# Designs tried in a protein design chat: VH-VL binders against p38822r5to271. Part 14

Target 1, 267 residues: p38822r5to271
Amino acid sequence: LSIGNEIKDSFKETHKWVQNNLKWLKDIEQFYRERAKLEKDYSERLSRLSAEYFNKKSSTSVPISVGDTPTTTPGSIEAAGVVAWNEILSQTDMISKDHDQLSTDFENHVANQLSGLFTKLDMTLSKINGFNNDMVNKKDNIYHELEKAKKDYDEACSTMEMARNRYTKASNDRNKKKLDEKEMEMNKCKNEYLIKINQANRTKDKYYFQDVPEVLDLLQDVNEAKTLFLNDLWLKAASVENDLGANVSKRLQAANSVVKQNKPSLN
Below, E stands for the ipSAE of ESMFold2; O stands for the ipSAE of OpenDDE; V2 stands for 0.75 times the mean of E and O plus 0.25 times the DockQ between their complexes.

## First folded at step 4 (VH-VL)

Design a18 (framework fv_rovalpituzumab; at its last look DockQ between E and O 0.01; V2 from the best seeds 0.00; counts 0 for: pae E 24.5 > 2, placed apart)
Fold by ESMFold2-Fast, scan of step 4:
Structure a18 (fold): chain C 267 residues (1-267), chain A 125 residues (1-125), chain B 107 residues (1-107)
Amino acid sequence: as target 1 above (267 residues)
Amino acid sequence: QVQLVQSGAEVKKPGASVKVSCKASGYTFTNYAMNWVRQAPGQGLEWMGWINTHTGNPTYADDFKGRVTMTTDTSTSTAYMELRSLRSDDTAVYYCARDEYIGGSYDLYYGMDVWGQGTLVTVSS
Amino acid sequence: EIVMTQSPATLSVSPGERATLSCKASQSVSSNVVWYQQKPGQAPRLLIYGASTRATGIPARFSGSGSGTEFTLTISSLQSEDFAVYYCQQYGNWPYTFGQGTKLEIK
């Protein structure tokens, strides 16, 4: 194995590693899409529950039995309870809307952004692979030209040797002219072969010590971009969940305030 | 000559699925991404998604996620788009269109330069 | 999603005149805008990519300009075959989005 084979294997392994890391983004995306569906389902069920009890309430009466207290009337206690119950149902509906908002936020600000990130990085990874293929093809073409030049030189050497043997056997002007022509052709092929050796060595050095490290750096850039954007998206996911917590707290505080204001007194 | 040839018109009932094909010729299939774009009668163009023909990975527009699948067969240089749970408002001409060069150059985005002839999908009861 | 808005919806001009079609993005797309021409019963035809580069085979009378959020397609001397619907599309962000189209019709 040459150093060239080891470096070629490095590109293949690094490319595969980056590709597998990008695939992980699709799993994270799917998690947030499923998480959003759970929030949407909860929202719809909670909204229906609230609506059901609003409707049920319209046909019910609270049985209030009042003894000898002259300051309190059954009607006033029933009215206060009805107002408090209406507020609890109303705030429950608002909580369902808060969960609907979280579902929407997970879809739009997390899952869709992960999908976009995957698409951009997958495209970039394909271009890097194509660039590597272009460089490999260029190197292979130069090696092919080198091998062809060597074969041409070897053939010219054989042809010249045959011409020399003919001249040695019959030393006349015609055989001398042919020998000189074949020797010129051999020297031409030798020079072309030497040029191709130098081009191949230069291309080999550039490929293994410049081009391959460059494409490996590009692959690392893809993974770094993935990590940086993924971190931003995770922070966004935490932020939208924190917003839900704050909103639910506000709903419950509003309900508690109404209940406290409707507390009856005997003064 | 570079061209994209799509499958013929389809008539489907609501709830059915349709699979449209797009056969590429005249270029290296895996060097260009493939878009799917639809157009309802008398309406504008709507992007449905695209597929990286080199990796086989699709990206779908949000309105179609969950009911569209895009695939390729590199041996026949053919892209496919399957749309499920068809509704009457899915009645449209569906186009495939060649997109970004992905074969090795970072600076070769030329828009959607080659389009299929379109496939009319009619959804009616 | 980036919304692309074209104006006017319909532009009535005479052959030989100049037509100017506008396309506005809801947020910056740099120069990542393409323009298409569509004639009735035909697939769209690419005209301009990168906001200002003419596609191969597109006549010199078509030109594009703009960057950021405002883009313009200009046809300097209208020919009869230029009366069609024109669409802009952004490729600066996923998903790709199209404008609603501008119909160019004979006055």
Scores: ipSAE 0.013, ipTM 0.525, lowest interface PAE 7.4, mean pLDDT 83
Fold by OpenDDE, look of step 6:
Structure a18 (fold): chain C 267 residues (1-267), chain A 125 residues (1-125), chain B 107 residues (1-107)
Amino acid sequence: as target 1 above (267 residues)
Amino acid sequence: QVQLVQSGAEVKKPGASVKVSCKASGYTFTNYAMNWVRQAPGQGLEWMGWINTHTGNPTYADDFKGRVTMTTDTSTSTAYMELRSLRSDDTAVYYCARDEYIGGSYDLYYGMDVWGQGTLVTVSS
Amino acid sequence: EIVMTQSPATLSVSPGERATLSCKASQSVSSNVVWYQQKPGQAPRLLIYGASTRATGIPARFSGSGSGTEFTLTISSLQSEDFAVYYCQQYGNWPYTFGQGTKLEIK
């Protein structure tokens, strides 16, 4: 049964391979959780830094409004510089918030999704494996029944032969009746054995030519699904990080616009 | 007949723990994940987590992490949910529910198709 | 997490009439939406999965539709036993979240 063994091995190997791929999702999840932590740490540190320098400034306070453009007072170069500096610090604080958002995005939109994906596919994989086990058990049960039927038949044959021998030695009505009974039993067992042989053959064929290929296809489906969903999450991860970049750029542009208004002359 | 039968109502003090059981019958227990969902009086459904009944691996909702433990006994086809450090707002009916894979073209559809009758847990001082 | 918003909170309809229940997702969940029915004192019952497929044993008067962010459960001709609370749930993104429910009551 070399072909059967090869097919069985194929399932085991494929299952293992898919299982390992799912475990890989856990590693990827951890990676993004670590990135989220880094972003959170950076955010907090940057925010603290910006706040520290806001407090350190000894120059005239300038109102900073989200909707208003800071204006410089004519004749006050120092004031203009302070305004620019305040804007830089303000935007730095906003950038810290952007990093915090990225941290959150990595957690919620990537890592947690990977976790969910793993759980979902892991359960599916378990179900597939369960189905395979059911098929294996069904096959094994039929073979056990076959073995039992064979034993019963063999025993019936032996008993029949004993009855035959008795009848041969003493040809009377009693022994004839016994022989007939044992012959009937033997034939019954024979028929049962034949039925089990047929069932076993059919079950074997179905298992190797239908069931195993089917479960292999299911494993393939799981793996393909993993790949597709993982790709989407990788793209999402890139997307949220690109958003950070865009936001940072906007913040810097806002700061630059104020810096450009910091003229070296009083006019 | 496929069914889930849960343990009886519980009354607990704040800070105590409760363990609810869910016995499955009529199907292969390890082929389906088991969910736990609770419902406070007059409120909606809240998912608590689920457990892979084949591997024994649980996944918990964030709100319950650290306070909930889900386990299974495959020999008795029973799922367990333990909630610790009980508070008054934990007063609810707790349900176990089987999660069925319903298939799809790379879209895996799930649905909780079999539910337990629910277990009322009352937390009061 | 994805927020599922059901509307209306309460729907009053007469027996024999059509009922339309809405469920809106805060972001796209494709067709990964499930509908449950819950009667007083009972556990929820699965009605629709995959946004539009009836579960086994569910009467034909129940139908689901929608994709992306907007989903609808329709009961074509309300029977007395249909007055209950209906919940939608999304399976598009982790964690799987429920709507707050719509109470269907008799007018």
Scores: ipSAE 0.054, ipTM 0.574, lowest interface PAE 3.4, mean pLDDT 88
Fold by ESMFold2, look of step 6:
Structure a18 (fold): chain C 267 residues (1-267), chain A 125 residues (1-125), chain B 107 residues (1-107)
Amino acid sequence: as target 1 above (267 residues)
Amino acid sequence: QVQLVQSGAEVKKPGASVKVSCKASGYTFTNYAMNWVRQAPGQGLEWMGWINTHTGNPTYADDFKGRVTMTTDTSTSTAYMELRSLRSDDTAVYYCARDEYIGGSYDLYYGMDVWGQGTLVTVSS
Amino acid sequence: EIVMTQSPATLSVSPGERATLSCKASQSVSSNVVWYQQKPGQAPRLLIYGASTRATGIPARFSGSGSGTEFTLTISSLQSEDFAVYYCQQYGNWPYTFGQGTKLEIK
C-alpha cells in the first residue's frame, strides 16, 4: 500500500537478514577451529607413526652373520634400501610438522580473524539500529503532535458552530462578540494545524526519502564488507593450505631423490 | 672406539631438576636414535623415552611426560635429558643408549648396542 | 603397551650346565626381541637381537629362539662370568618395554 509502510517493513527485514548473515560467521569460525583440531590430531598421529616404525628398524632387513667377526659390506643393496626407508620416515616426520603449522595458521589467520570481523560488524549493526530507532521516534513524535493539532482544530470548529447558531437565532451584539471570539480561536487552531502539517510533511520527506535510504545503504555496506572480508579470509585459508602442499611436495621430492639411488641389483 | 660418556653423579633435593649429558664419539651421531633408560637401586630397567637425532623430535614414555625434556646438540654430538620436579623415587642410575636407524648387512642391531656408563642421581632431603 | 614377563625370577645353576631363561610378551612382537646381560655395577650388555642373532663378540654358548609371544635365552655351558641378571626387551611395538629380569646364580 503506502511507500511509508514498504520502507518501514524493508528496514526490519533487511536488518534481520544482515543479522542472520553475521551469525553465519560464527558457524564458519567454528568450522575452521574444528579444521585446526583435525590437522593437529593428524600431525600428532603421523609423528607417532614415524617414531614407531623407526623403532622397528624395518622388519624387511635380514641380518647376515657367519661368525663372531662378521665383515661389513659397504654399498650393499640391502643397506641402500634401508637408507631409502629411513629417509621416507624422516620426511614423514617433517610432513607432520607441516600439518601442525597448518593447524596454527587456520586458528590464527582464519578463525581468530572471523571472530574479530563478527565483533566489529555486530557493533556497527547495533549503532545502525540505534540511529534507525532515533529517526522513528522523531517521526512518531511529529505525527502525535499533528493528531493533537487536528483534534484541537475539530473541537474549535464545533465550538464556533455553536456560537454561530446562537447568533443566527438571536442577532445581538453579545452573541456577535462571542462568535468573533470563537472564530479567532478556530483560526488559531487552523493555523497551528497547518503548521503541524507542514512540519510533518518536511519530517516525512526527510525520513522516507533521505534518512531511510541512507540507513538501508549502511546495512548493505555492512553486508558487502562482510562478504569482501570473508572472501579474503577464504583466500587466506586456501593460501595457507597451498603452502602446506608446496612443503609436502618438497618433502616427497627429497625422499624420491634417495629412492632413485636405490637401483635394481640386475642393473 | 664407539662410546657414550655421561656426566657425573648428582645429589639433588626434592623439587629440583637434573640435566644429564651424554657425549657420543666414534660414529655419526645423527644416524642413531638416543634412548634414556633408568634403573632404581635393586630394580629393573625402565625406558624413559628417545630422541630422533635426525629431526630433533623427542618421544617420552607416559610416566615421564610433563617432567622430562630430551634435547641434542649435533655440533658437539651430545644428547641431554632433563628431569624436573624430582622426588625420592627418582633416585636411580640414568643411562643413555644408542639405537641404530640403519645398519649394514652383517651388523644390523635392533637393540641398544652401546650404553653410557650411567649417571647416579640421588634425591634426598 | 606390551608387557614382557620373565621367568623364573631367580635361576640357580651349576657352572658347566645349561641355563634356560624364558620371556613372554602379552602380544605378538614377531622376532623383535633383544636380550641383555647386566653384571653388578655395569651398564647392560647386548647379547641377542632379532630374537636369535648374536651381537658382535658374543660367545657361541649364548643362543636365542622364539617368535610371536614366547622367547628363550639358552646358555649351553655356563662359565663363571655368565652369572648375572638377564633382561629381555621388545622393540617391535612402541613404547619399548623390558622384562623384570632373571637373576642367574651359582648353585
Scores: ipSAE 0.000, ipTM 0.346, lowest interface PAE 24.5, mean pLDDT 82
ESMFold2 (binder alone), look of step 6: mean pLDDT 91; pTM 0.933

Design a19 (framework fv_rovalpituzumab)
Fold by ESMFold2-Fast, scan of step 4:
Structure a19 (fold): chain C 267 residues (1-267), chain A 126 residues (1-126), chain B 107 residues (1-107)
Amino acid sequence: as target 1 above (267 residues)
Amino acid sequence: QVQLVQSGAEVKKPGASVKVSCKASGYTFTNYAMNWVRQAPGQGLEWMGWINTHTGNPTYADDFKGRVTMTTDTSTSTAYMELRSLRSDDTAVYYCARDEYIGGSYDLGYYGMDVWGQGTLVTVSS
Amino acid sequence: EIVMTQSPATLSVSPGERATLSCKASQSVSSNVVWYQQKPGQAPRLLIYGASTRATGIPARFSGSGSGTEFTLTISSLQSEDFAVYYCQQYGNWPYTFGQGTKLEIK
């Protein structure tokens, strides 16, 4: 009896623990979806900024005039400065595209993978719960049958006892026949009750010593699968972000190389 | 008998939406995830997504995100797939299919889609 | 996305012969491959999961093998009802993807 309540509480507690751990996956998913949204917003704003200044550059282009220039050609500094500015604007646009790619990668390779994992593990958890319920129902049904058989046996014992008392008070053939009849009925009910005791004991032993440990092991497997997937996911998320870092570094190095080629000469 | 019965054929214009139903019977609806798979005429199978029938949480393939919505009604054991902004290349037979239930089994891996609906032909034409 | 490539597109064989159908993944999917059979006008039928395990009710003449990127479905002695289109599907990575199918037809 007591053991039944303790095991029931143990399954419920472990199931709740695993369920709460799976809910954490939804929080991680939401974080990466919001993170992707921030990258998308940044990308769009940075792209607009780059486009705006490319348009200003077109409008303010200095025409090369051959002829009566007030001074000789502006100099290598002005020409080099324009080249450097063009490179900065170009690399800024490329950086905006890198952030757009990061947004897409967070959605596709991180958030969507988390969503898929949650769905699979949540369904597996539901199947484990179904298995546990099937085992509990089988056990409960056998115990109900046992209770019915015991009640039937108890009633048969009572009616036999009444028949015995009647025979004791008046020992005649009619009362003897009735006693024998009730004794046969009692023995029939007793045999059925013994059969149900054996069935219940076998079902109880299987449930407590095989089925419950197996169900708890399955719950642990769900949590372990989650942990193993998250380890891989952390590596993927870091890889995606490292790609952004490497690309941005490359963009900035390209701009830096162009700037370093500029050597202003004043004589 | 375990069955998935889908709604009838639909003809839609480009830009319209279609909602296909899939009614389950003969099993506990919430113990099986429901997949949606389509097949264009003469072409292969394309997985669109699935829905956890117990929680109602869907997961969509990238090609369909923003255009597809998968839902369930547990009271009628029915799954739904709505596809919006239809194009002519969305002309296909749309199938619902359940993941195999493995309750009572100690191997809780993926066992494929064991029961399929009969399919719903959706034709998108101008 | 993992691309599943089936070969040949069409395989012509006679009843009683052995048929071998191939499925190649663009990257490793371990043993996470499922095979389906589809007859004209019908929904697909589950044949094999986990690359090599027969689904319930599937005749012993159907067998699957392979791991990593190379997978094979073998039908050891073709019956008339086996002439159909066969699809492989991977479930090793998201999204789940299907091969383009192999049509098995009577020579």
Scores: ipSAE 0.000, ipTM 0.444, lowest interface PAE 11.6, mean pLDDT 81

Design a2 (framework fv_rovalpituzumab)
Fold by ESMFold2-Fast, scan of step 4:
Structure a2 (fold): chain C 267 residues (1-267), chain A 123 residues (1-123), chain B 107 residues (1-107)
Amino acid sequence: as target 1 above (267 residues)
Amino acid sequence: QVQLVQSGAEVKKPGASVKVSCKASGYTFTNYAMNWVRQAPGQGLEWMGWINTHTGNPTYADDFKGRVTMTTDTSTSTAYMELRSLRSDDTAVYYCARDEYIGGSYYYGMDVWGQGTLVTVSS
Amino acid sequence: EIVMTQSPATLSVSPGERATLSCKASQSVSSNVVWYQQKPGQAPRLLIYGASTRATGIPARFSGSGSGTEFTLTISSLQSEDFAVYYCQQYGNWPYTFGQGTKLEIK
């Protein structure tokens, strides 16, 4: 393969690699959207469960009889149990709200940010590909012009050689004028060919030693930007999930404190 | 020269939909993202979203998700923004604006803006 | 979302004076702030990006500074054409958000 073909293949492979890496962002986005939905479903179900048992407890509360008068005696062991149960149900509802917050955080601070990142980098990648195509087309056009100029020059040389042969066989004013005319045409084509050689060489040097390295650097920049932003989003995802863990721990500690004050009737 | 020309003013009733167009000229349409920004009378600027003009992939601000659709027609170098379920508080001038690209970093502000399209929502 | 807050809402100054406009972000946006100028009946005009870099064609009297959460736009030696509304915008996080604007008016 020529150096030009090797470099061109490198751009195509690097572009495809970066494009595939950007596609991966959509899979990560979908994961967090589905993860958020699981949290939302759990939150709604847990909240309903807490509400159902709070209502059930209220409707099935049993009066404690003092003497012959049915009543609830404040401060009794039974009343203390009710207080502990109310706290457990209340903290369960708070846990459901914590999971609802996590669902919202995953959507707003992770999934939506991933979607935005993908769109931005995909646009940039498309622009880089457009620049590469423009460079290749410009190079191809100059080489096409060079090929045409060479062919025109070759034909003019052949025509001039024929005119020279005619003049050599019959030296007269007509043949001399024709030879001079064809020699002038050949020199014009030669000059245009030399100009096109210089243009092609400048275009070739710019393409291989400046433009291709620059677009490869731009492709690497896209991948680096993706990696840096993605790392920030993963840290954010971990942070909001850690917040859930800490909040749930606090809810359970609050419930435990009430239960400890209540002193179960056995040990 | 580089310019963005938007469609004319619209008057809509609550619950209707409006579709605003933005025709680009003087540059390669697919090399720049197109943003949509609105401004209610006497109020500040509000970003609605943007669209990748090469792929057609949009990104919407949360307040507009579910009722906005951004599209492009690359053959005519035109971007579109459709807003559904219109309410009186959607009355605003709607602008399209392209992102500038200079290399290195990928955001250098919105350098070219359309003239704006007034959408009035009244009953 | 990141909230951008501009102050003052209105700044009254005389031509030839220096104007300083403030923009504060609710959380760090690094240097990812853009400034726009808007005159009545016109679309916004890009002034500064990256907190401190002037856009093409913007006069040297406009300068920006700041990083993190606090940003400033300074206009030295005010000209008559500078009286307009100025908006800051962050691009550090999605969604992009604008400040509410500062109106610069003739004293």
Scores: ipSAE 0.000, ipTM 0.389, lowest interface PAE 17.9, mean pLDDT 81

Design a20 (framework fv_rovalpituzumab)
Fold by ESMFold2-Fast, scan of step 4:
Structure a20 (fold): chain C 267 residues (1-267), chain A 125 residues (1-125), chain B 107 residues (1-107)
Amino acid sequence: as target 1 above (267 residues)
Amino acid sequence: QVQLVQSGAEVKKPGASVKVSCKASGYTFTNYAMNWVRQAPGQGLEWMGWINTHTGNPTYADDFKGRVTMTTDTSTSTAYMELRSLRSDDTAVYYCARDEYFGGSYLHYYGMDVWGQGTLVTVSS
Amino acid sequence: EIVMTQSPATLSVSPGERATLSCKASQSVSSNVVWYQQKPGQAPRLLIYGASTRATGIPARFSGSGSGTEFTLTISSLQSEDFAVYYCQQYGNWPYTFGQGTKLEIK
């Protein structure tokens, strides 16, 4: 019965499951790299927009004209509007910088950390697989040696029994010496077989009661480490995005404060 | 910022006990194991043991078994190392250091990347 | 326990030169070796793990090599800030053990 095959299948299935779970980290990493690129693109476009309108503003100033009938527009109203517009453009540029910072934070504090986490856990998973392969190979080798020793012992027993039959039918010195030689050979094979039984039993006990539980625990540790570190990275991603929201809110409040000062004067 | 801050210097008489604390900040405490390493004046580094911060299970170096106890308080992200039956040759700087490891196996070890500033323990009559 | 032996105990080298530091394990530790740098009055700093992988922020002039029982740390173009004590550590077996250290000093 293949009890050993059932245990081998358990490790193989669990290892594959953990390995597939680690691949998911690469998808999450790629998401944040693409997300960062979107923020970077938005930042660059918004910065160009604000710069364009800063430059355009300087060239579109309208002078006060004096005709035959003087028509004077209050300069204080024009000045207030220009100040408000300058503040809106300035805060827009600051918002573009906030998005650039978010892009950088997603790359450095989320995506690069996910990449590092994958590398470390993948290396650990590789070491666990190597350890398991070494233990399985050692166990298989000991069992093959045991099978060979048993076969050798069985053959020596048959040979000795043949020599005994010959001696029983013809009791002479030649047949006696042959029987003695075959008994010595059988006893040698028996001793080797007993040694291999003891080695196999010690290897079996270590394998089933120490090695298999340990490698399965190690596989679980890899998956738990992935989950705990991933949760930290989720919290970091949320934190840097919350910082963006707070900063943008402050930028807009600053702009609104200046705009609210642009009130029509009561004459 | 990731940081380990240890308790202040101690002066003890032979036969006394000392308990050093190590407060972690800037990372999830239970995702990393905490190691304790000491260094006698002018001597090299000596590993004392480590503790799994998730399970609370310690592993001690043979030279310290029976004299050392390592514990954690996850609510304050603090690790503790108590050394009993102090001798003059226990005079050393004691460091806590995290490794980027989770689980109880050397297969997950990637070196001690963050260290505390050290705590000088002087044992004199 | 595995004994880690470093050589030489002291290495005197001029700035700009190459320094090669040796670390030997009493039995095989595969690639499970870490290197640390310690300056006077400071805690150790992680340099290399897995015998050859540089830790984050470590300059490219630091490189590690070796497997089994023989390990080497090489500093290719010594800067003034590199004069310190260097320790190797094995993590192939419990308990973790350190070498006795190699002091790098100005010639």
Scores: ipSAE 0.000, ipTM 0.392, lowest interface PAE 13.7, mean pLDDT 82

Design a3 (framework fv_rovalpituzumab)
Fold by ESMFold2-Fast, scan of step 4:
Structure a3 (fold): chain C 267 residues (1-267), chain A 126 residues (1-126), chain B 107 residues (1-107)
Amino acid sequence: as target 1 above (267 residues)
Amino acid sequence: QVQLVQSGAEVKKPGASVKVSCKASGYTFTNYAMNWVRQAPGQGLEWMGWINTHTGNPTYADDFKGRVTMTTDTSTSTAYMELRSLRSDDTAVYYCARDEYIGGSYLPNYYGMDVWGQGTLVTVSS
Amino acid sequence: EIVMTQSPATLSVSPGERATLSCKASQSVSSNVVWYQQKPGQAPRLLIYGASTRATGIPARFSGSGSGTEFTLTISSLQSEDFAVYYCQQYGNWPYTFGQGTKLEIK
């Protein structure tokens, strides 16, 4: 009969469930690594675009011809436009750096942390599995010793009964000596068997009332730790994305302020 | 090289607050929890609490709840411990020490605190 | 909270001798016990974790044993640098608690 096998199946099923939940962390990690790569690519392209147009403005010269009445301040409006354009290009480069920072934050504060979490929890799960295997092996070994002690005792009882029958049929000193010898041997085997019964009962009680609850609690703790850390990592990921939004808004407001201040007067 | 470097000694009056810093280097800051442990002159070690450097969530010992705050700044890899409403019996050396974070109440913590700061002496006198 | 009691408070031994330090928990902490060494003016140093596992760089003469409520730290063939205060700590239950320490001093 296999009451112990039902408990073993429970541990095996719970262990596999936790293991599968930990594997999910690797999928989440890969998502954030690919997400970070997209931000890095965007950042590099945006930075190159702003640099390209900054270089173009330094090489471009357009002479303006006016009729017979040339203006006395012909460059004032063009100068204002150049200042505004320079600010737009500058803020565009800063936005590219904000996206580069987000890429770095996703790698360092989300993806690398998910990788670390998986490794630590997987190691803990492995140790719990090892502990469970040691407990099961110890219990099985004690039960095997108990079975051997019982067989030895049963054989000694049989041998003693044979000696008793001989003494009953012929009550001489020789048969009495043999009976006494076999009784001593039987009593020795009985004592060993009783010791093994006590050891087996202590091992059984410890296994069912202490060890099994402890390993199942440990498996649950691994899954709870995974869930708590994962929730915190998702909150961190949202936080770094929110920071990007705030920074981009600030860059655009700075550009807008320069454009508004750069109003030429015809007075 | 893995190191924890703490801020310098402080002298405070009763009722004041003190904030001790602990700067980590040589490892990924958010992969380890940070513990705070104090030792009064001639006394043993007393655990004050710890902070999950990854989530920012602290856990405080009951004796310090309500007057201790533990925080981190991940951009500088620095942990902070602020103790308020200081008493004369708060005079102690305060240590920060890193810990592998997997050890919850029901999980074995086999790794202990393997790297410690040099300690910060806080003297509370009137 | 779990109370950790260390004994003796002070142990006087000669270099080359064996020292055995005791640590008792008020309730079971499984194997969640660590041992630290502290020399005057220095931060504690991790010696043993998980009741019996030596930390990296710790000499083989240091060994830990025990489970449940009774734990021991053994130092075989004491060296001059081993004379220090030794603390045990449990991690089995919050709040984490330290023993009061055992001072190992030269005879």
Scores: ipSAE 0.000, ipTM 0.363, lowest interface PAE 13.0, mean pLDDT 81

